# VHH binders against q9lmt1: the designs that were tried, part 39

Target 1, 351 residues: q9lmt1
Amino acid sequence: MLEKESDLTAMEKPNNKHAADSFSSEDLVSPVKKAKKSEEVSGGGEAVAAVGNREAEEDKPSFVSEEKKEFLVEADVAEDKGARHTMEDVWVVLPDASLDFPGTLRCAHFAIYDGHGGRLAAEFAKKHLHLNVLSAGLPRELLDVKVAKKAILEGFRKTDELLLQKSVSGGWQDGATAVCVWILDQKVFVANIGDAKAVLARSSTTNELGNHTEAGNPLKAIVLTREHKAIYPQERSRIQKSGGVISSNGRLQGRLEVSRAFGDRHFKKFGVSATPDIHAFELTERENFMILGCDGLWEVFGPSDAVGFVQKLLKEGLHVSTVSRRLVKEAVKERRCKDNCTAIVIVFKRV
Key: E = the ipSAE of ESMFold2; O = the ipSAE of OpenDDE; V2 = 0.75 times the mean of E and O plus 0.25 times the DockQ between their complexes.

## First folded at step 11 (VHH; framework vhh_7ocj_1)

Design t4 (at its last look DockQ between E and O 0.63; V2 from the best seeds 0.00; counts 0 for: pae E 2.9 > 2, grease 26 > 24.2)
Fold by OpenDDE, look of step 11:
Structure t4 (fold): chain B 351 residues (1-351), chain A 125 residues (1-125)
Amino acid sequence: as target 1 above (351 residues)
Amino acid sequence: QVQLVESGGGLVQAGGSLRLSCAASGSIFSSYAMGWYRQAPGKQRELVAAIYSKGSTRYGDFVKGRFTISRGNAKNTVYLQMNSLSVEDTAVYYCAAETIVEDSETGFYYTEYYWGQGTQVTVSS
């Protein structure tokens, strides 16, 4: 029913203007200093005898040319849509990227983009990320790890900026996770956003104790990526500081599981970032192979399990193309991965 | 060091049920998978069931829907409910975990398998 009422008021005001200050130009000039001239003197010619100093042939240190341990990189990819209606994963396999950007450094590039909410963000990242990283100054002549990392960061930033513009103009909201590898000579850079992973298979240091235990030296599975999920303490704190809410289901605003991704334009204001984690390492004889995988692969494989699976197939002498196909087939058919499944296997061979 | 402790094994009649439990203790940063393996006398160790970090499960071909792996409320506990047991299921059952360990040299994380001591399951005719 009831009623009331009232009023209150208007208050106004004020203007204030000021001020321009100008600070000045000063000239500092100074000076000319001069010329002086002199003089002659002549003196004499004594013929001191040429003592034949036998220049000791300095043993030029045999620069043992550190035989640049050349690594051959063999890589291939497999994908399967699994039980999904659509494939939202996209991949890049460029074992030799030198054709597009010439330089003295060997360059290889590998990536998996796992799309969510659609494929458009993943497709955009596939088209632009590598080019943006190169344009940002990825080294091609002189390897500088800091410069390389900076170029990767800027490439990710620029890719996401352009992607978000495309997202707005296109009226779509897709996002994508990423795992990316650049190999510059023997230096490997791994960058990721989201929950796609890179796993390195590394040999254990042979203890000098010559026990040839014929038992095939078990490869260690090294995880080179950190997952970016909203539920993880550091990411949760970051998201919450940005005003995002993590629901009881572990999703940002009840929708998004990952805390870093390309796109997801509506979640950027809640702290979703396209800033990757970047790891760098040098290839040695200990590095056997690397597995890149989407979240679907890692749902049904642990890192050591995946390394063991790939190692077995490689020991059988199978080509990397067969190994990648069998890995994905195992994930989807035998282990019943229900999601899209994409894997890249990268084998490092000493030449 | 990660330790896995199995419990719930024992003697059961054919057609009976058992529930195995595995509790993981120690410096467990994260597990990618936990599972159960079995080894019968004179046979190779075989996968019974595994549960992954995202909750996906895998079973051995012989399980045929008789067994169910689940996680406990404690993140580091797994259960294996075994129903319709047969004499052929007689084995030592081992809990396994793929766990993350820190590589002190590289600062990266790597994974290793840890095994329990095993629990005897005997199914009588």
Scores: ipSAE 0.411, ipTM 0.773, lowest interface PAE 1.4, mean pLDDT 86
Fold by ESMFold2, look of step 11:
Structure t4 (fold): chain B 351 residues (1-351), chain A 125 residues (1-125)
Amino acid sequence: as target 1 above (351 residues)
Amino acid sequence: QVQLVESGGGLVQAGGSLRLSCAASGSIFSSYAMGWYRQAPGKQRELVAAIYSKGSTRYGDFVKGRFTISRGNAKNTVYLQMNSLSVEDTAVYYCAAETIVEDSETGFYYTEYYWGQGTQVTVSS
């Protein structure tokens, strides 16, 4: 007999038609006006100085000091059901993701959850994962990469634990993949389970041939995530050690293509895991933007293809909202993506 | 490194057909996409057809159903079947693949395009 969380059922009843109980992802997005950070306008620039006085540096001399750049993070999402009658993708865009966990570190959060077998696991993850990560101790005052990764790992574990309890009591078998980003100050954390992908557009700083990287040189499309499919070696080994069988169609027990997901209750005993891969990197002048996408996007866009598409639109001066919409429109309308298609574009702008 | 070798180009009369082939040589590689591009004299290189990892395809607007891209069984080979050719289709046709490369600096993977040397297609009137 296991004790169940009774309050989870009250938050996900489908019968609240008049009010969605802040279930809408747009209710989770901070007002753009507060996120603008117009602090440099009030400073009046460098031209206004009394004597040209500069504050004395009270730190240890360093010949290899990293030049810290402040970045404005702008992001938006677009989605389309494609050729499907239903939409099982769910997303989160939180430029200010502090919620009720205040602190001095900037905290932003972005995620795509690709539901399968229904939408319930994706909706649960949207509602609970970030809160569980915060509750597990995501740093809010002093950045510590190891602590942040542990909080993210525990957040995934707790979210799946609670989700599976609700799956049992509700009698459903839904599952969901995830690709998630947290930005803490200047450090970006990427976590994934399944086959959604995060791609970073990164410039080369090498000027060996005299080419200027910012002057139109192609950005590298760095794939930040490893897909978790049953046919891939590490995943296959875990599944087979757990007694799972990968059928000739590449699916676990003939049914599940992904090897990691939230939910999929009856596949957990065969090695399906909600344990994410987690990676982190520092924002520098080289990181231009990221693209998060569900499997549908990446079936009609290679990573370099998508980065080139987004880069071209950004160079034309289009806002990230338009860029994300154009990216998904291209995937669905022009490239005829058959599946649900969701993309988040996250742009890093130096201030 | 990966090398892409095109074949099947040549001279054909208007209304005729050609089948282009592109074989990967050197080492076996994984790709997100493979495709064909063309470049006529004085024009920019333009997409003819692409085939993505799970078989979805895309064609340039000028193709209008006349060309079909396909991937060969078991091998890193792509084909372009070109039917109902017109003089306007005269160009150098390049095979391309978006390959997966491990970045030694970060340990992540990135992608980049590899290009074949091109094969001339000439459609006579």
Scores: ipSAE 0.367, ipTM 0.737, lowest interface PAE 2.9, mean pLDDT 79
ESMFold2 (binder alone), look of step 11: mean pLDDT 80; pTM 0.783

Design t5 (at its last look DockQ between E and O 0.44; V2 from the best seeds 0.00; counts 0 for: grease 24.4 > 24.2)
Fold by ESMFold2, look of step 11:
Structure t5 (fold): chain B 351 residues (1-351), chain A 125 residues (1-125)
Amino acid sequence: as target 1 above (351 residues)
Amino acid sequence: QVQLVESGGGLVQAGGSLRLSCAASGSIFSSYAMGWYRQAPGKQRELVAAIYSKGSTRYGDFVKGRFTISRGNAKNTVYLQMNSLSVEDTAVYYCAAEVEVEDSETGFYYTEYYWGQGTQVTVSS
């Protein structure tokens, strides 16, 4: 009798840490990145003067590399219906996500939408979210983290607003979770609603570099997303103020597993939200790859387990397309995942 | 730092049963996955059973329905009920956990594997 959800929730994830992570992640920099950015932010005229006098010399001899080196971003997806009769996962892989919004910043976009109660909400999000984010002002010329986060927030809000209008006219109740990535130049933005996860594989710095570690030296599997369930304090507060009831099984109104999603029209009045958590970080030599997955993948892979699996295959020289396929095949065929399983692997390579 | 403490191993007759338990201690607040691996002399360590935070379970092919993994009422505790044991089940059984650890550099959690010291299971004919 292993049904004590309140005890499990209280011990698993303190709210204050995740709230701090949502805001502090965009300020996370290494001393090398901070010093380099400070000098470049000092202005074009002063930067030119500094280049003439200081950057022609050994101004930073202690550092092997700077964040100015270009990164290649390679990604691919794999999916499997598993044992389900339907496939309600949808995905987006856009290494060039500019669409009709040209600009000088690299723009890449990746997403997984896990549909529930049907696929209509997930398909709507696939078709509209990225366009709505671009239209809301996602930076295309000058990187501004706060502007990017605001555009992502507004994109989610607008997408859900339009989706709910279609849900009313169509008479359906479909919902979808989301885990999304945007890469603007060298800055990665991660946004989520629901229980899909984004995991970053990152090397340790004191004695090792990511690509310079021997086989068997594991990368750190950083979980960049938190699950949204009604029993978590922030979610519970919103739901209860809206008149929602959290049943003993932890579900909203005894029915809905997640507290945030696109759609789920009849649950919106009980505080189900499409407002995402958003985190950002800078690419350096330490960030090796990311894994996006819906709960089917994470049902049979812990984050460190998945990172180790992917790292091994990448070190053997396999292309990201093969790595993604083998990850999902392992989850479904060897580990017997019953649910829809979708994973995107995003590899960062320094050039 | 996380420590895993196994118990319940020992000597049993073929066809018998044992129940292994494992508790995680230290600064652990939750685990993403917990499970059991085994290693017989001269063989590679192999998965016996795993249980994930969402409740799904996974078993090695050799288990063939004989073993059941479950979570206990105590936090971060798992059990392995082993029935219909045979001599080929003789091994050291290790508890393993994939544990969330706070990453002071980023403020997020990462996960890391921890292993117990192992408990001997011996099945006599």
Scores: ipSAE 0.639, ipTM 0.838, lowest interface PAE 1.2, mean pLDDT 80
Fold by OpenDDE, look of step 11:
Structure t5 (fold): chain B 351 residues (1-351), chain A 125 residues (1-125)
Amino acid sequence: as target 1 above (351 residues)
Amino acid sequence: QVQLVESGGGLVQAGGSLRLSCAASGSIFSSYAMGWYRQAPGKQRELVAAIYSKGSTRYGDFVKGRFTISRGNAKNTVYLQMNSLSVEDTAVYYCAAEVEVEDSETGFYYTEYYWGQGTQVTVSS
């Protein structure tokens, strides 16, 4: 039955104006102080005796040329569409990028792009990202970590800008995650957007006696990438500040799981970014191999599990091409990965 | 330190069912996988079931649809429902987790395996 209407009123909270105080520009000026001149004085020539300075043979420090421990990089890729109708993953394997990257620094480049909503964004990134990173000033002669990171950041930015223009003109909406590696001499740069991952297999510290860890010690699986998902606290906060909504299913606007990607042009206004995280490390004798993988690989492998799997095959003396194929085959056939599955295995050999 | 505590093991007749539970405690930053392994006397430890962070599951070839791994409402709990048990399933069952740990030296993350103490499962004829 009961009706009650009540009117609760519109209170006008007020205008407060507070003031723009003016602090001043004081002039401190001047002085020119002068040039003075003089004088000559001449005095005499005493013949102090030539004490024969025995040239101490400076022991030329034997520059032990630190034999630049050259690392051979062997890498290969495998892919499988899994249970998907289409393959949306694309990859780059350039163990020697010297043809496209003339300079004194060795350059290798590896990447996986995992496409979503189609393959077009991943294909575009494959075609343009490395070239844009080079054009942005990736070091060729002198290694500078800051310059390299800046070039990678600008390369990602420029690639996404051009991709978005192509997305508009082409009428498509595809996006792509990425995991990318550049090896400049002995310096490794890892960049990622989204949930593609890089895992490094590193030996435990050499015992004090410099003996290589016996062939039996488990390799440490180091995750060199952080996932960019909308549900993660930092990414969630960033997305929400951009006006994006994360649904109960953990997806941006109920659709996109990742918070960083190339493309996804309709989600850019909601805070989707193509800005990568970038990590760098030096290759040492402790670095055995690296695994790059799409989200499909990491859905059915943990990092240590994948490292253990690859380590076993490498200890059997299998070529990296066979190792990568077996890794993806294990993921798709034995572990029933339902998504596209792509992996790059990069082996570091001391020469 | 991460600790894994198994429960639910015991004696069961052939054709019977058991439900194992594993509770993880400690500084768990991220779990990439949790699972169950078993070791019978004189045999190697073998995978029974695993569940990954995205919810994908893996089973040993001997499971043949008899067992189901699941997560509890708490992300740090896993269950193994075992149905149609046979004498061949008699083993110590171990909970395992692949856990992300921060490397204080490098600031990177690495993963390591943690293991429970194990729970005895005995299937009588």
Scores: ipSAE 0.791, ipTM 0.919, lowest interface PAE 0.6, mean pLDDT 88
ESMFold2 (binder alone), look of step 11: mean pLDDT 83; pTM 0.823

Design t6 (at its last look DockQ between E and O 0.25; V2 from the best seeds 0.00; counts 0 for: pae E 4.9 > 2)
Fold by OpenDDE, look of step 11:
Structure t6 (fold): chain B 351 residues (1-351), chain A 125 residues (1-125)
Amino acid sequence: as target 1 above (351 residues)
Amino acid sequence: QVQLVESGGGLVQAGGSLRLSCAASGFTFSRYAMGWYRQAPGKQRELVAAIYSKGSTRYGDFVKGRFTISRGNAKNTVYLQMNSLSVEDTAVYYCAAEVTKEDSATGWYYTEYYWGQGTQVTVSS
């Protein structure tokens, strides 16, 4: 039944213009000053005696040329589409990037890009990221860790900017996670966005007594990447501050699992970022190998499990190409990875 | 501190069933892989089953569909349902977790296996 009511009103108000101020001019001018002059003075020649300073033969410190412990880097890749209809992973393996990056510093580059929503973002990143990092001033002659990190950050930023422009003009909305490695002489830089991982296999510290603990000590698995998932506390907080909602399924806006990626054009306003985490370390005799992998690999391998698997194959004397293929085959065929699976194995050999 | 506490072991007749439970504490349970291993007398420790963070599972070749690993919805517990048990399944069963710890100084993550004390499973003929 019940009724009507109508009304209320229009309120107007107001203008405020405020104007202010002009701060001014001042002059400070002048002065020129001058010239002077002259004087001569002359004299005397006292013959102070040549005290024969015995040049102490400074023991030239034997610069023990720190034999630059050169590390040979051997790397290879394997990929498998798995149970997916398409392969959305792409990779880069450049053990020697010196041809494209001339300088006195050895340069190697390795990357995995895991595409989602399509392959276009991953392909774009593969084409542009390394070049953008080089253009941003990755060191060529003199290693500077701060300069290298800055170049990597700018390279990621520029790559995502260009990718987003291409995404708009192309009418696509693909995204990609990334795990990237640059080796500059003996310095390793690891950068990632999303849930692709880099795992380092490191020998335990030799006990002080110099006894090389026998070849049987298990390698320590060290994850050099932080996963960027929307459900993780720091990323969740960042996303929420950007106005993003994490659904009960752990996904940003119910769709995206990762909180950092290239592309994902529609999710940028909700806090998706292409800013990588970057770790850097020096290669020593303790660094045996590194495994880069997409999320598909790490869904069916833990870090220590993967290190143990690779270590066993390397101890059998298998080439890195066989090791990478067996790792991916194990993931897809034996461990039933249902996603795309890509792995890069990087072996560090002392020369 | 990471703790893993197994339960549900015991004596069972051949063809019988057991359900093992592992209560986990001291880490973010949902983030890390959990597993069951077994060790029979005079044999090496072997994987029985593993469950990863997204729910993917792996089984030992001897399992042949008889066992199922699962995560509980509550109490950070992983289960191993064992059906059609045989005398060859007699072993100490260990719960395991592959846990990664952050080093705040480096920002690196060190990964280690943690083990329970084990639970005896005995299958009689």
Scores: ipSAE 0.584, ipTM 0.838, lowest interface PAE 0.8, mean pLDDT 87
Fold by ESMFold2, look of step 11:
Structure t6 (fold): chain B 351 residues (1-351), chain A 125 residues (1-125)
Amino acid sequence: as target 1 above (351 residues)
Amino acid sequence: QVQLVESGGGLVQAGGSLRLSCAASGFTFSRYAMGWYRQAPGKQRELVAAIYSKGSTRYGDFVKGRFTISRGNAKNTVYLQMNSLSVEDTAVYYCAAEVTKEDSATGWYYTEYYWGQGTQVTVSS
């Protein structure tokens, strides 16, 4: 737990959905129905295929997408090795992710790949996943949520298939988890395998009358991803059906803690999967920003704390590049995160 | 249902030590961050210490090495060892947990803070 962002009160805010879940909701497996909720964007406006992106001068440039006027997407990344000898985190920040697949829909892509047992699987995924998703038919002209999800699913499948071939020929055992975002027009898609996390910062619709708080309302932290560990019910069921054994230490075959990853070729026959969870939502004025982070970030930040930290810096007028750097610096230097730490901050800005 | 029960408060002389405990139930303790906050009369509630699921810790600036937070995951208990206490440490100390739960109606994962009832710590000169 972390310092509450408001210095005025540490009182717990009511849940705006009146959920009375008295137990952890992480690791629950939802049915394959749209159980996640996104608000649709309304604004009219003109569809303009428009201008190219600006190429930055710096090693880690800030990125701005200007294809659509209703919302701009600004994002940047920061990383730090932490106390580790190696850096096994790999990232992608593409505000214009069209590559060789032009179209009228804005296409932005962001990802963190958290490598384990080496960085070769993470590097492979960085190089191939987005291209494979585009090749599998990610919509570029007419937004279709089902087609987009199918393309993402197929992209993950093909990426792992090709990665495993490279792993065999190269004689390595590396694996990688992933948390990925695609933005098509005003619709955001989040996909994950493993335990990296995506958190959405969203405005409350409820008034805080009676709390005697004169500071502005803090944003709500919504965790968009479910961790995939061998001990969790849906994951355990799949592993056991495939003949895998979950040892008393909670690891598949006594070795692997995550139940989904790219690579890890010796565990694929025991039910380790590269099949992602995929969640989508529409951008509205309520969605302020997202934070993608590897496990290192979330080791020293709770979701609400991270959202509050980022919100405070954005309210001070700091650019997303500075915000991302300060978030990782806080995690590593002040909070003494011992693992590799990588964070991407994605800001949704109305124009 | 999430419950946090503090114990170990009381009177202590300046320069003395005190150990607070917080017994937790109603959630998977080892997965979530735990913390201690304090509030003196007329002052804002402030973070004293936090401990994350994997054992990383954070302290409020005023602690300056005097307090140590720890957790016993097998006993679902978080502790605060307070040394070198001064009169300025007099306050009600609250145990807190940041727990993420799925809303079954929407499928979203909402994060909420849960609080204990508080335990009084009084430091005399």
Scores: ipSAE 0.239, ipTM 0.682, lowest interface PAE 4.9, mean pLDDT 80
ESMFold2 (binder alone), look of step 11: mean pLDDT 83; pTM 0.809

Design t7 (at its last look DockQ between E and O 0.51; V2 from the best seeds 0.00; counts 0 for: pae E 2.8 > 2)
Fold by OpenDDE, look of step 11:
Structure t7 (fold): chain B 351 residues (1-351), chain A 123 residues (1-123)
Amino acid sequence: as target 1 above (351 residues)
Amino acid sequence: QVQLVESGGGLVQAGGSLRLSCAASGFTFSRYAMGWYRQAPGKQRELVAAIYSKGSTRYGDFVKGRFTISRGNAKNTVYLQMNSLSVEDTAVYYCAAEVTKETGDWYYTEYYWGQGTQVTVSS
């Protein structure tokens, strides 16, 4: 039943204005100082004998030009839609990117973008990321690892900025994970956001006993990427500090599984970032090949399992194009990957 | 330290069922793939079943729908339900984990194995 009541109150004003202060200009001027002058003196000629110092021919250290062990890079890609209605993965394979951006440094670029909520973010990243990294100052003449990393970071930042603008104007909200590789001469840079992975196959160190590890030694699988999922402790803490909530299903706001991605414009305020992790390493004779893959590949392959699979096919003498196709076929048909599946196999051959 | 402890093996008659359990410790269980392998006398170790981090599963060709791998919600345990067992399924069954370890700037994958549990199927 019960009723009541009303009250009103309205108040009030105030204005305040102040003030301009001007701090000044000071001049400091001065001075000129001068001139002088002189003088002469002449003296004499003694002919001290030219003791022929035999310049010891300093044995110029034979710079054994460390024959820059040139590595040939062979790469190919395979993709399969899997059980999904659409393909949201896109890829880049540029074994020689020097034609588009000339320089003395060899440049190769490889990437997989795994789209979610649509393909538009992945397609945008494919179109813009490499160009933005180049424009940000990716080295082409003199290799500097710090400069390269800075260029990659700025390229990712700029790509996401432009993508978000496009997302707003286009009325879409797609996101994309990424795994990207740049090879500058013998230096490899791996950058990722989300849960796409790069796996390096490396030979074990030759035991001190100089016995060439027989061609049968299993390659070591090295993951060169850190996954960015909302449920992982560091990413979870970062997201929570940004005001994001991770639901019982392990998703940010109950929707997004990854904590880093391009796009996802509605989740940026909750701590979703396009800042990649970047690893850099030098190619040696121990580096055999690299596998880039989307989350679909890595859901049905472990890193060591994938390395073993690829190693077997390469030992059979199969071309990298056949190897990549067989890897994806194995994932989708034999291992029943339920998602889009994309893989890039990059083989390093010593010349 | 990573530890995998198998249980549930034993003697069973042909057509019978067993449930193997593997208690895992020393790593983030939900993050890594788990599996069961078997090794019969004079044979190579072979994959029986694997379960990945998102719950996808893989089985050996010989399984033919008879076995099911699953993760428990409690106690970091992986299970292998084996039904319609045959004499050919007689082996030592091993639990395995593919664990990635961080070492500096690198992540190395390693397989960890249990001690194994004997499964014997009598005619």
Scores: ipSAE 0.398, ipTM 0.758, lowest interface PAE 1.5, mean pLDDT 86
Fold by ESMFold2, look of step 11:
Structure t7 (fold): chain B 351 residues (1-351), chain A 123 residues (1-123)
Amino acid sequence: as target 1 above (351 residues)
Amino acid sequence: QVQLVESGGGLVQAGGSLRLSCAASGFTFSRYAMGWYRQAPGKQRELVAAIYSKGSTRYGDFVKGRFTISRGNAKNTVYLQMNSLSVEDTAVYYCAAEVTKETGDWYYTEYYWGQGTQVTVSS
């Protein structure tokens, strides 16, 4: 039986029967971390401590009203080889990403890994990154932004460490960029290495008009990721500090355009890093959807262009599965994208 | 501050050619998509051509191979070569850029527009 990438989304259940598809079959030792500290403390008026970040809303007392805001997360992926002879994009869509790490916080996970030089690094990241992040202590009971970011950082570090060992033993040089999303309850975390991009479609503050059904408000496109290319000043500075050289063609050592990736074993000593940028934001009524895409999508769509395209289709009532397929079809068939093209559309729906 | 300045518009005989240019400043030109749009009186603004940072191009259906968009990254300039012009091409042509800028803690992407340049095709 061929392993479908959609089978990994079915691995959300703790008791996955398929051993080849089970995240629990990984070799990594991962203690189940349950933060029961709040339950050990008797009910008092002590406010939940928040780590220093721009999420001032998390500093509120933990009390909620009887009626609280709830939302559904609906997502789907589409992919197309494009004009390439091979498909080196790999994806993850896990609306329930708890696996064997149960907890009271919703946990969803989405990712695109854009492989280069082969699929092996992307496939390794698909199998290991989320498990390594969970094992590193991604919060499952009490939301803590600092702890979540730390777990994501450690997950990337561990994944690349193990991947490089596999790359040495297997004699390959595959690499992969990543754009990843975790949703913990109401908080979204976005992490990236390389040039894949995540874009958020968000309502403007002027959308607070009192009309019930009046529409015509374009969503703003917010780029949640920073591209990591060798030519960009911040990345170039780090590369030069690490002893790397940006050649006349704008590539690290004349060969690698991206400055961060999993794998790329021979370039790690020249400044290629698997350390992600990580950003977080709270889901409110303003966040409508996200688009994750490999560089192939963004070669023929600007962020505002893509948000407008997706918004139009969602307003027509199309399901997210159709929307993602139409987005990739437009990129490849109508706009003639030559590269592999993969997109994940993640829709936030309020009750 | 993003600025887009068009030039090269004017009066042209039907069947003739015209070359528009757009000088850009206030952003890293080579990173972003550029485009040309047009608007005739009483009509919606419509895409004429777009060129993305890696050089991929897109054209409105009405162009039918007559126009060519290009960019000179060293000159921070985008061009539109228009051939085989007809009276239907009479419009104000706008240079556009889709630029992502950091504002506070966020990276907002917006369209920025030039003032427009009139193209008038006479029969």
Scores: ipSAE 0.458, ipTM 0.805, lowest interface PAE 2.8, mean pLDDT 81
ESMFold2 (binder alone), look of step 11: mean pLDDT 83; pTM 0.825

